# Designs tried in a protein design chat: VHH binders against AFG2-interacting ribosome maturation factor (airim). Part 15

Target 1, 202 residues: AFG2-interacting ribosome maturation factor (airim), of Danio rerio (Zebrafish) (Brachydanio rerio) (q8jhh5)
Amino acid sequence: MPGSALLSLQQELRRGFEALKAAKDTFDGGHAECQELVSSLGNLAPQLKALKQVQISETPLSGFPCLQQRLHYKLSLAVDALLAKLAEKMAALQKVWDAFAQQVFTVVQLYEKNTDALDISVCVSRSAVCPSVSDMLEWLQDADRYYRLQLMQSRLLLQTLTPTDLTSMETAPNRWRSVRSARQEERIADALCQVSIFLETE
Key: E = the ipSAE of ESMFold2; O = the ipSAE of OpenDDE; V2 = 0.75 times the mean of E and O plus 0.25 times the DockQ between their complexes.

## First folded at step 7 (VHH; framework vhh_nb_b201)

Design e04 (from c01 with G54S E102L Y104S; at its last look DockQ between E and O 0.01; V2 from the best seeds 0.00; counts 0 for: pae O 15.2 > 2, placed apart)
Fold by ESMFold2, look of step 7:
Structure e04 (fold): chain B 202 residues (1-202), chain A 126 residues (1-126)
Amino acid sequence: as target 1 above (202 residues)
Amino acid sequence: QVQLQESGGGLVQAGGSLRLSCAASGRTFSSYYMGWYRQAPGKEREFVATISWSGSTYYADSVKGRFTISRDNAKNTVYLQMNSLKPEDTAVYYCAAGSLPLESFELYDSGSYDYWGQGTQVTVSS
């Protein structure tokens, strides 16, 4: 029965938007946490630059070269620790996106399996409390593509960060800020707002 | 669990060269600093060299200019190229790895390293 197919699809759409809400919350928090870590890297770069510029002839030879080398090594460990924390955050974001992407795949497969049973007018119909099936599918797919792009861009940026390229570390906080699209974030928030009543009903 | 396996030790004439390798198995080592210590008969274990994951190095004064530490993160392997070897370099050489917080790291303190190999003998003849 077409009514049974529609009910099943609506249930999967609810799961999809619940996953989208969770993904959005995790990506918002994860990006902010990574911003703090990237800012810490940016603050270490001037210290490493200053250490490189110190001239040995202006300091007692027996003490300064050893201290400079030891401090440089300890600062490099601080950079390594921050990069490791960033890698952990990226892995966590990857897992959340993987789960969301699987939900999008599931709902699209269910829709495609039932296209013969679903009339086009039913799929495009909407009410004050329930957006159309077509709109909801589009919103899930658009969000999936956005998060996939964001994750890829974040990984590419982080691959440029190294203690041997201090300019890259200094500019990273501003570049990290730019991986998110305010417009696309608003579109996801709008979609979640428009499905809020749908998520509360069965 | 992390396991460290040294190789490349042996007998060499003074002035000669050896290359030690330490292969690590287990979890990702992206945040591990790795290094070499040595222990001569009747002496305490002493620091030789250390390398951070991103490639920064530090050496004991006794080996500067003669030894070079390097690592290949894709192979999870650290190396010690030992040139201009002297009889006083004779010792068992141990590979070490650690990930302690920065505030706890002490360059010369073996307690800064969590994992140790079983050692490889280097003997330099006169």
Scores: ipSAE 0.276, ipTM 0.690, lowest interface PAE 3.4, mean pLDDT 83
Fold by OpenDDE, look of step 7:
Structure e04 (fold): chain B 202 residues (1-202), chain A 126 residues (1-126)
Amino acid sequence: as target 1 above (202 residues)
Amino acid sequence: QVQLQESGGGLVQAGGSLRLSCAASGRTFSSYYMGWYRQAPGKEREFVATISWSGSTYYADSVKGRFTISRDNAKNTVYLQMNSLKPEDTAVYYCAAGSLPLESFELYDSGSYDYWGQGTQVTVSS
């Protein structure tokens, strides 16, 4: 029954937007946490550069055996620790994304399976309390694309971070900040706002 | 579904310049990686350049320093400025758009792009 198909689709759409809300919050928080970690890396880079520039053996600190090597080792360990933590955070975000992406996929598949049962007029129909199926599908897919690319770009950025590339480390905080799109995030927020009544009706 | 349309190709002498444009349909242009590929006669399609949705750019070694990829999200358009053109740059140039997840996307892999234009011919004469 066409009506049954529509109801089922709306139910999955609700689940999709609930998943989007959860994923958005997690991504926002996760990205902020990573920003702090990347900032820490950015701060270590100048220290490592400074250490490379100084000949400790020619300073009043020459009496400390292997001081330059020890300092380098300590800073290197700190870099590695931060990179490991970043990797962990990214892995967690990946899981969240996979879950959301799967839900979007489910919604799209359900729609595609019912294209014969769903009239175009029904799919584009909207009310003050319920956006159209077409619009909601578009919004979920738009969000999906954004977070896919955000995660991808974030990971690519992190791949450029190595203990031996201090310039990359130093510029990483600004590069990380630039991964986010205020415009896309605003669009997602608007979509969530528009479906708010729809989500509350059941 | 995104439709891509290339323009700006033509005949140019070696050392000359061309600017290619690719207009994309839809409302979600800013959500795509946009790329340029080219295919010369008798050769396989090869990567030229790509630009992320945030503006990060990547180039093939063969065009680095000569070509510049850019995008205007307000116009849903990606550009390829080609300077210091060489006869070996002669090819059909294709615009591409991609939005695959990280695990499935490689910047230099044509398979990572979902949509393709029809191509525009660029001919560089000696």
Scores: ipSAE 0.000, ipTM 0.180, lowest interface PAE 15.2, mean pLDDT 87
ESMFold2 (binder alone), look of step 7: mean pLDDT 81; pTM 0.830

Design e05 (from c01 with R27F G54S E102F E103D Y104K; at its last look DockQ between E and O 0.03; V2 from the best seeds 0.00; counts 0 for: pae E 14.9 > 2, placed apart)
Fold by OpenDDE, look of step 7:
Structure e05 (fold): chain B 202 residues (1-202), chain A 126 residues (1-126)
Amino acid sequence: as target 1 above (202 residues)
Amino acid sequence: QVQLQESGGGLVQAGGSLRLSCAASGFTFSSYYMGWYRQAPGKEREFVATISWSGSTYYADSVKGRFTISRDNAKNTVYLQMNSLKPEDTAVYYCAAGSLPFDKFELYDSGSYDYWGQGTQVTVSS
């Protein structure tokens, strides 16, 4: 029955937007955490540069055996630790996206399977309390594309970060900040606002 | 006296596995990058894998997903676990140690490594 198909689709859409809310919060928090880690890397880069430029053997610290090597080792270890932690955070964010993407895929598939049962007039119909099926599908897919792109860009950026490229490390905090799109995030927030009543009337 | 001694090489069938070891002495092992290179007959020596002092690993594209490099600082030993071996993996495998300055260390450049082992033969039959 057409009515049953619509109800099923609306139920999956609700699940999709609940997943979006959760994913958004996780991404926002995760990105912020990564920003701090990348900032730490950015701070280590100048220290490493400075260490390279200093001849400790010619300073009052010459009495400390192997001090330059020890400091270099310690800083390098810190860099590796931060990179490892960033990798871990990115892996976690990837899992969150995968789950959300799967839900979006489920909703889209359900819609496609029921196109014969769902009149186009029904799919574009909206009320004060419920956006149209068409709009909701678009919003979920747009969000999916955004997070997919964000993850890809984030991963590409992190791949440029190596212990041997101090300039890349130094500029990484600004590059990381630029991965986010205020415009896209505002669109997602607006979509969530528009479906808020729909989600509450479940 | 610096010494790098490889072991664990041999003959194995395609699809098989080998684990190479390299025992190091004569330098501060924990402060060095440890790497593996290989040279097939009639070919140039090529990068296989390297591991940093903190455990970060790097691999050649040809061995990614099949080979795993690891180290035990307490034993001054670096390992190369080789799985899903192919005939094209046949080569002499060399252990290398490098103290990398943080100025553009090319991980893939053999010139960046200070010490080398004598090598161990790995033969993969079809």
Scores: ipSAE 0.017, ipTM 0.269, lowest interface PAE 7.7, mean pLDDT 88
Fold by ESMFold2, look of step 7:
Structure e05 (fold): chain B 202 residues (1-202), chain A 126 residues (1-126)
Amino acid sequence: as target 1 above (202 residues)
Amino acid sequence: QVQLQESGGGLVQAGGSLRLSCAASGFTFSSYYMGWYRQAPGKEREFVATISWSGSTYYADSVKGRFTISRDNAKNTVYLQMNSLKPEDTAVYYCAAGSLPFDKFELYDSGSYDYWGQGTQVTVSS
């Protein structure tokens, strides 16, 4: 039972880190895609603000009926489209995190169920090929908490974006960039590096 | 492969109602403006209605108050509820999808839409 419990736990840890690797790839790509969309949104805000401040009747364009209204409408439609695309990207990221979080829950529950059968010295021991079980569990749980917080912060930021608050739109690209933590990203990359041989073995 | 399939056309008496459906596949439906156009024999294709990704609706003056456009993003389907039908509404009705935002004048321009259906015949008898 003790050897079977360790093998089962190692199998679940392997699945957990494969899920983490996939989640990191998806989050990095999805965050970059959202950054582009948020930057486009931020570029539209000054145009909308400038258009509202200009008395179009005092320019060389005053002979074109409804020009200001047509430009404002076009920009507003662009804002609508960008917000829709952002919502779709956020839903996709939510799905990836849900899958990762389930793997973390599974491996932690397996560990907790088998605490009596597992030798503590085995759980904290390390080798050149395999980090300790304790380290790997910690890394998975830390990554789960980080992505949960990142996703929550991203959704809160996007909920503040509205065509009636142009300052929120202008500041969104910088605020989006700040959602990620360099320290936490480094910790996840380090963990994946340290388990690389463990993941390559069968 | 992008596909727009209209359904729900047919023969109806003046004053009656009809509901058109357009099922979409092969693109991200929720990010597209969806519209309906119609073409009567011997006439140019004309704008009927459009609905944005956020649910904002726009109608031709000739159908305002009688037609209602709606969308169901979970089913990738856009609908056109047509009430108080008149013989002048007789036409082939086309579903269209456009991915880029445009002003209301571009909504009327068929060249602003990326994809088109094959059409469904609506005939209103007097």
Scores: ipSAE 0.000, ipTM 0.138, lowest interface PAE 14.9, mean pLDDT 79
ESMFold2 (binder alone), look of step 7: mean pLDDT 84; pTM 0.851

Design e06 (from c01 with R27F S30K G54S E102W Y104A D109E; at its last look DockQ between E and O 0.39; V2 from the best seeds 0.00; counts 0 for: pae O 10.6 > 2)
Fold by OpenDDE, look of step 7:
Structure e06 (fold): chain B 202 residues (1-202), chain A 126 residues (1-126)
Amino acid sequence: as target 1 above (202 residues)
Amino acid sequence: QVQLQESGGGLVQAGGSLRLSCAASGFTFKSYYMGWYRQAPGKEREFVATISWSGSTYYADSVKGRFTISRDNAKNTVYLQMNSLKPEDTAVYYCAAGSLPWEAFELYESGSYDYWGQGTQVTVSS
């Protein structure tokens, strides 16, 4: 029943790549949104620093009661709100990717279950319209590893962001941008391109 | 359906203590600033306390040192510990939730909050 095993595996692979496409799009969009939020945090940091260094009582604004405290409170609340939003977005992204990871896991398990039925020559066989099973498995796993790492690094970065560490906040936009790898994302894009015909010929 | 449900109010003698709770549902609690307001008979609603996502707090001058606001995100609940209560503290206490960071200065105003509870009565007798 080798043919049946192969067909089943190809079907799950199709699901995997469809899931990848969807997850990738969501991730890219979500990450970009987070970039904006992190940038906002980066902008607040200098303001908080400046406020910390200024003596309002020594300025023309001395006539405003508790202005220093009020401004500090306002900025602090803004920081907290942004952090909360970031946490929410990251949680959403994690959920999306967990679903993809589960699909990859399913594909891998199916492959492992059918290793006796699938000849190595069949698994490495490719055509103009269909990449090899081996390559497709690799591509899905590579994508999973990449985005898991991305999420982990992103979360780690966000964990460093506290109201008391203004330097971390100030540098966060650049650090956030640096988490992504253009090279890895290009590889994923290439993989999706290579499976495009395969996905259409189901 | 968004809900804020206050509890813990009641009658207490001057100098006594009460702990108010506000159970929240229908929205992402951890993303909101939570606050307490109060309205005495014949008076306008006034700010009591607020707590941010990270736990930063702010109090009205009239309750500083006596009241403590806290939150438990796991329980979607905000609390108001009220100590050394005075007859002047008699009012209906309202729980409120707000989500906009740039309206921080306005968080002291009732119009800046997105959601409100029904209130719980606190009566402090002489």
Scores: ipSAE 0.005, ipTM 0.240, lowest interface PAE 10.6, mean pLDDT 86
Fold by ESMFold2, look of step 7:
Structure e06 (fold): chain B 202 residues (1-202), chain A 126 residues (1-126)
Amino acid sequence: as target 1 above (202 residues)
Amino acid sequence: QVQLQESGGGLVQAGGSLRLSCAASGFTFKSYYMGWYRQAPGKEREFVATISWSGSTYYADSVKGRFTISRDNAKNTVYLQMNSLKPEDTAVYYCAAGSLPWEAFELYESGSYDYWGQGTQVTVSS
């Protein structure tokens, strides 16, 4: 029964694109919040470099050890705090991606289970209200692939950050910005626009 | 609820080695910075070493190069490996854990740590 299978698939496609919209909103905001934290981290590297340039001041020694080493350690704690905040934000992004990925998996699984009932002419057909099933499946899978790679690249970048590698800290803000692809995000926005009427039907 | 239990103290000859352990319970260990302090009888408690969440370390000058602080987040344990021990290292050694924001952290202030262990005696003989 192609009509029954198609209606079930369309229902899951709607859930998938609703999840995509939520994922896009959260990733856009979450990545911007992380950019601020990464920029703060990048500002700490010059301060750590400056400590290597400073001569020890003539402060009285009364239970007051090497000031330079103490300041270095306090700056390393600041790096730790920023990394902890970034880890929390990354966990939130992971949760949103997990929900979206599950919806994509469900839609693909439903399609594969019903391939005999879903004739190719039905899958490629479209109307003014509804993009083709083939296009919608492709868009969800492309978006899933994009967010998976973005999340992986973000985690790998954060794993390189350490107080002992000042170059990694200084370059992190630019590298964080480069994780996003304007082209791919425009394609996701376009897909959401093209399904807008489909999402509002029913 | 929160407990820090030191172990591994004892008597050792000068030049020898000893490893202290501090087992932690009742809190999320990997989110705390950890430290070691020591106190000889009649003296003030003095800083020995500290280790951050990410493993960054800092040592008192008197022990730098001889002592190594480390942590095992899977076992909720912080360690102090003490090499080339001297008689002046004789003291009760205390483990400490803190979660204060870095802005409030003062390296030599014991108030920077929220929890303290009961201590373990280390005695270094000539």
Scores: ipSAE 0.036, ipTM 0.515, lowest interface PAE 6.4, mean pLDDT 80
ESMFold2 (binder alone), look of step 7: mean pLDDT 82; pTM 0.843

## First folded at step 8 (VHH; framework vhh_nb_b201)

Design f01 (from c02 with T50V; at its last look DockQ between E and O 0.32; V2 from the best seeds 0.00; counts 0 for: pae O 3.2 > 2)
Fold by OpenDDE, look of step 8:
Structure f01 (fold): chain B 202 residues (1-202), chain A 126 residues (1-126)
Amino acid sequence: as target 1 above (202 residues)
Amino acid sequence: QVQLQESGGGLVQAGGSLRLSCAASGRTFSSYYMGWYRQAPGKEREFVAVISWGGSTYYADSVKGRFTISRDNAKNTVYLQMNSLKPEDTAVYYCAAGSTPEEYFELYDSGSYDYWGQGTQVTVSS
């Protein structure tokens, strides 16, 4: 029955938006945490530069064997540790996104499966309290695309960070901040706002 | 527990090259920094090279520019490419694995490593 199909679709849409809310919150928090880690990396870069410029052999510390190399290695390890932590955080965010993406996929599949049962007029129908199925589906897919892109760009950025590229490391905090799109995030927030009543009604 | 097995040692003439391999057991190879040590007869064990989990490398001054340490995480193996070998490089070479946090890692400190191989003999003739 067309009515049954619509109800099922709406139920999955609700799950989709609930997943979006959760994913968004986790993403925001995770991204902020990563920002701090990247900032720490940015702070290590000047230290590494300074170490390269100093000739320890010409200082009172010349009596310490391989001090410059040892310090360099220590800083490099610190960089590695931060990168490892970042990778861990990104992996966690990826899992959250994957779960959301799966839900979106489920909704889309359900819609496609019921296209014969659902009139276009029904799918584009909207009220003051309930957005159209078409709009809601689009919003979920848009969010999915956004987060996918964000994760990819973030990972790509992290891949450019090495102990040997200090310039990249120094600029990383700003680049990290620039990965996010305030416009897209606002659109997602608006979508969530528009479905708020829909989510409260079973 | 991680088991380490060295290979690739042997007899080589001065100026020659050898490549040592160290295979590690277990599934957490990527979490370890890997090092090479050597011990010549009548001498103390000395640090040769180390590679971190992130690929950062450090070498003893005596081997810098001649030796290269690398790792293949997919194969759970660390390598030591030794070029321009000298008679003074003659020693038993040991592979070592450590997971000590970077804050507590001390270069040249064998205590920073958790696991050791049995060693492989490298002999460089004049």
Scores: ipSAE 0.022, ipTM 0.467, lowest interface PAE 3.2, mean pLDDT 89
Fold by ESMFold2, look of step 8:
Structure f01 (fold): chain B 202 residues (1-202), chain A 126 residues (1-126)
Amino acid sequence: as target 1 above (202 residues)
Amino acid sequence: QVQLQESGGGLVQAGGSLRLSCAASGRTFSSYYMGWYRQAPGKEREFVAVISWGGSTYYADSVKGRFTISRDNAKNTVYLQMNSLKPEDTAVYYCAAGSTPEEYFELYDSGSYDYWGQGTQVTVSS
């Protein structure tokens, strides 16, 4: 029964790290796509400010009485389209994290239910090609905490993006770049490298 | 199929405030403009305010500065905060929703909105 518990745990650990790899790939791409969208949004804010400052009677366009309102509307349509795309991207990222978080929950639950059957020596044992069970569990939990925080910070930032607050739109590209931690991203990549042989075995 | 349900109407004295709510059920409204029209006795239905999913707002001149439209996309609900109410604001207020208008002037055209609520009475006494 102890051997069966360890085999089940190893299978769940493999599923967990496969889910982590998929999550990392999707988050890297999704963050980059959102960066492009928030950069476009940041470019629209100065245009909206400039349009509000235009003295239409002092330009060659003064013969078009609704021009400022029509131009403002076209710019606002561009803002709305970008915000809608950002919401779609955030929903996609949430789904990927939900799947990863569920897998981490499953492997942790399996470990906790079998702690009496598992020897501490086995849990902390490692070899040149296979990290310990304890290390792998810790890495999955750390990654889960990081992505949870990243998603929360992303949602908070996006909630500030509104056409009524042009300063928030202007600063969004720089703030979006700050959502990710280079150090934490390196730790996740290192963990995936250290489990690469483990993932290739049965 | 989309249904709109208004609430928050009532009787208020001039200078007072009311908040109207409109909850939408059915399809997600992330691509829809939502807003308010009103109709006073003997008058044509007139535009009050509209808000896009992204938060762009448009107001009739008669209410600008006094009314504020806002939106909670998670609840599919739009709100109209009405401050400094005047007797001429007395009307039945209708919630409306429709797809993104192609041109600016279509914001003010009731034909641009496919879905309508049943209306809520707002009465401002002197």
Scores: ipSAE 0.296, ipTM 0.689, lowest interface PAE 3.0, mean pLDDT 84
ESMFold2 (binder alone), look of step 8: mean pLDDT 81; pTM 0.841

Design f02 (from c02 with T50A; at its last look DockQ between E and O 0.38; V2 from the best seeds 0.00; counts 0 for: pae O 7.3 > 2)
Fold by OpenDDE, look of step 8:
Parts: structure tokens; C-alpha cells; sequence
Structure f02 (fold): chain B 202 residues (1-202), chain A 126 residues (1-126)
């Protein structure tokens, strides 16, 4: 019955938005952590540059065998460690959003499956306390698209970071910060706000 | 246990080029530091090049600018491109893999590597 279909859809939508809230929080935290790691990378780059420019053999430290190589190695290890940590964090974020995406997919599939049972008028119907099914679907899908893109861009940025490209490392903190769209995130926040009453009601 | 197999060695004239390959067994290739060492007759084994799991590369001073180490994790293979070869480069070249924690790993120390290949002969004629 059409009523049953709508209720089922609303239930899945509710799950979708709950998942979005959770995922968003995780993303915000994770992104901030990554910012710190990337900043650390940015700080290592000048050190590596300085090391490349200095000839230790011409300094009072010339008596230390392989000092330049050892220092380079140490710094390189630090870079590798940071990159590994970043990769780990990004992977974790990806898993979270994959789960969210799956929920969105479930909702969309459920909607599509019940298109014969759901009148368009019902799907676009809204109240002061409940957004329309159509709007909620759009919001979830928009969020999914945004964060997928963000993750992809973030990963791409990290992939450009190599020990041999110190300029890229130096600029990485600013580039990382610029990946996020305040406008899009605000839209998502607004959507969450609009569904707040809906989420509290069965 | 990881098995390493070198290939690509041979006879080359001075100024020539060779590309060595080292194929590693196992599924954890990406977690290893990979290195190349060489041993000339009557000499001690010496460090040539290394590449970290993160892609950082290191070279002995004697080969800087001439040799390039790289890795393909999909193929579990590490490479050593050797250009502008000199008679002094004549040696048995060994592939090595190390899984020691980063903080304790010394890439210039052969003892830091856990696994070694059988070696491949490189001969550079005058």
C-alpha cells in the first residue's frame, strides 16, 4: 500500500540523515587531524631543502661520517611516516563515507522500487515539520557527491606529495585547506537543520 | 619469508647502461625497504641505493646522478637503472629487503636488511 511504502522510505531517509550526521562529524575531525599532519610535512620541507644546500664536508661537522646522508634519511623517514598516517586517515574516512553512500543508495533504490506506489504529489509534499521526500533525497545525494569529491581531491593532493618535490610539500598545507568548500558544507548543515524535527519524530 | 631474485645483469661497455630488476615473493612487498648492494672482487659489500616503502630514494655518492632506483609495488619489483657505467661499477649486485621498524632501520647498514637475493653479475669493460 502506498502508505506503507512512504513509511518505509521515510524510515530509510531517517537512517540516511543520521548516517550523514555521524559521517560529517567524523570528516570534520579527520580533516582537522590531516591538516596537522600536512602542516608537519610543510615544516619538514624547508629542513630538507636546507640540508640539500649545505655541504657538511665544508663545515665543522665534517668529522662525522655520512652525517648528511643520515640526516636526510631521518627527515625522509619522518616524511614517510606522515604520509603513511595521512593515508591511513584518508582510508578510514573513505570507509565512513562509503557506508554513507551505501545508505544513500539504499534509499534511492527503495524510492525507485516504489515509484508506482508513490504519487508524485506525495513525494513533493512538505510541511513545517517535515521536508518533502524529494528534497530529502536530493540533500542526501548532494552530500554524497560533495564528500566523495572532497575525498578524491584530498587523496589526489596527498598523492602529489613526494619526498623529491619539496615545493609541493611546502604548499601542501594551504592546498589542503582549500579543498573544502564552506558553501557546500553550509548547504549540508542547512539540510540537517531542516530535517531535525523529522529525525526526532517517528 | 621473502625470496628475492635479481635479473638484468651482464656485460656492458663503459658509458653503457643496464637495468637491474629484483622480483620479490610475498604479499607484503609494499611494506619493505628495498635496497641494492654490490660486491666487487676482493672488496667488501657496499651500499648502492635504497628506496623506502614511501618512495624516498637514497644513493651512494659514487652512483649519484648515474643510477636510479625505483619500485613497482603492483609487480613486487624493485629496479636499478644504471647509466654511464664505469669499470669501477663491476660487481655482483644484490637486492635486499628490510622490514625493520623505521626508527631502527639504517639503510646504509646491510644488517638492517632481512632478505637478500643471490646476486647478478655486472661487468663493465673499458
Amino acid sequence: as target 1 above (202 residues)
Amino acid sequence: QVQLQESGGGLVQAGGSLRLSCAASGRTFSSYYMGWYRQAPGKEREFVAAISWGGSTYYADSVKGRFTISRDNAKNTVYLQMNSLKPEDTAVYYCAAGSTPEEYFELYDSGSYDYWGQGTQVTVSS
Scores: ipSAE 0.015, ipTM 0.283, lowest interface PAE 7.3, mean pLDDT 88
Fold by ESMFold2, look of step 8:
Parts: C-alpha cells; structure tokens; sequence
Structure f02 (fold): chain B 202 residues (1-202), chain A 126 residues (1-126)
C-alpha cells in the first residue's frame, strides 16, 4: 500500500535527520578542538623560526646544552605532540561522519526502491507541519556532500603541516578557518529547524 | 614490549658509506623516540644520532654533516646513513628506543632509553 511506503520513508527520513543533528553537534565540537590545536601550532612556529635564525654556537654535546638548544628541543616536541593529536582528532571526525553518510545512503535507497509506490505529487507536496519529501532528501544529500568535502579539505591542509615548514604552521590557523563555509553551515541549521516539528511527531 | 633488530653493518674502506637499518616491532613505532649509539672496544657507549616522532633530528658533533638519521613509520624502521666514514667510526652500533626525553641533554644519556638492539658491527679500514 502507498501509505505504508510513505510511512517507511518518513521513518527513515527521521532517522537521517536525527543522525545529522547528532553528527553536526559532534563535528562542531571536534572542529573547535582542532582549531585550538592548529592555533597552538601557529604560536609555536615563530618561536622556532626565531631560535633557528640565532644559529646555535658550537657547544660540546657531552656537556650541558645551552638554554637556546634546550628551548628549541622543547618547542620541537610540542609541535610533534600537537600534530599527533590533530591526526587522532581527524580520524575521530571521519568516523562520525561516515556513520551519517551511511544513513543518507539508506534513505536514498529506500526512496529509489519505492518510486513506483509513491505518488510524485505527494512527494513534492508540503504543509505547515512537514516539509516535502523531496526537500528533505535534498537537504540530507547536501549536508552529506558539504561535510564530506569539508573533511577532505581539512585532511589535505593537515598533510601540508610539517616541522620543517614553519611558515605553513604559522599560517595554518587562518587556513583552517577558511575551509568552513558559513553559508553552508547556515543552510544545514535552517534545514534542522524546518524539520523540527516533523522530528517531534510520529 | 618492543624489539629492535639492526642490520646493514660490515667492513668498508675509509671514505666509504654504509646504511644501517633498525626494524622495530611490538609497540607502535610512531610513538617512540629513536636513536643510535655506538661502542668501540674498551670504551663506553656514546650517542650518535636521534630522531623524534615528528622527524626532528639530533646528532653528535663527531658525526654531524656525515651521518643522517631518518625514519619510515610505515615500515617501522629507522635508518642511519653513514657517509665519509673514518677509522674512528669503527664500533658496534646499537639502535635504541624509549619515551621522549623531557630534557635536551637526556638525548645523550644512554640510561634514558628503555629498549636496545643487539648491535651491528661497523668496521672502517684505512
């Protein structure tokens, strides 16, 4: 019956938007944590550059190293630790978004499987309480595409960060901010607002 | 918990080159600070080179400019490229691993390393 196909699709759409809401909350927090780590890299890079320019005097390594050599070592260790933490955070964000992407795939497959049982005019209709099925499908797919591209761009940026390129680390905080789109983030938030009543009903 | 195996030692003429390898197993290689030490007959072990997780390198003055340490985290291996070898470089070379030292001077203290290989002989003839 056409009503049962629509009910099944609406249930999967609810699961998809609940997954989007949960993923967005986790992704926003994870990005903020990565921004803090990248900002710390940006603060360390000028200090390492300044120590490199001083050129360390020839001091026997069997004695006590000079203060500048000790500071250079400590700063280098801090850079290594931050890069390791960034790699761990990026892997965690990937896992969260992969789960959402699987939900989007599931709802799209259910829609495609039931196109013969669904009236196209019903799928494009909307009311004051419920957005159209076509709008909701589009919003889920748009969110999946946006966050997938965002995660890929973030990963590519992190691949450029290395202890031997201090300028790349110094510029990284601004470059990290630039990979997110305020416009696309607003569209996702608006979609979640528009489905809020739909999510609160059966 | 970590096992280290050196290879690549041998006999070489002065001015020649050798490349030592140290394969690590057990724990995640990328978590360890890695180094090379050497011991000539009748002498104490002395620091040669070290490399951090992120690739920062440190060398003894006696080898700087001639030796290069590197690591390949995908192969769990650290390397020591030894160029312009001198008879004074003749020694047993040991690979070492441990938690990152908190102070710079601890890089040169063999007691700061938790794990050691069995050594590989390097002999430089005149």
Amino acid sequence: as target 1 above (202 residues)
Amino acid sequence: QVQLQESGGGLVQAGGSLRLSCAASGRTFSSYYMGWYRQAPGKEREFVAAISWGGSTYYADSVKGRFTISRDNAKNTVYLQMNSLKPEDTAVYYCAAGSTPEEYFELYDSGSYDYWGQGTQVTVSS
Scores: ipSAE 0.035, ipTM 0.491, lowest interface PAE 6.4, mean pLDDT 81
ESMFold2 (binder alone), look of step 8: mean pLDDT 83; pTM 0.852

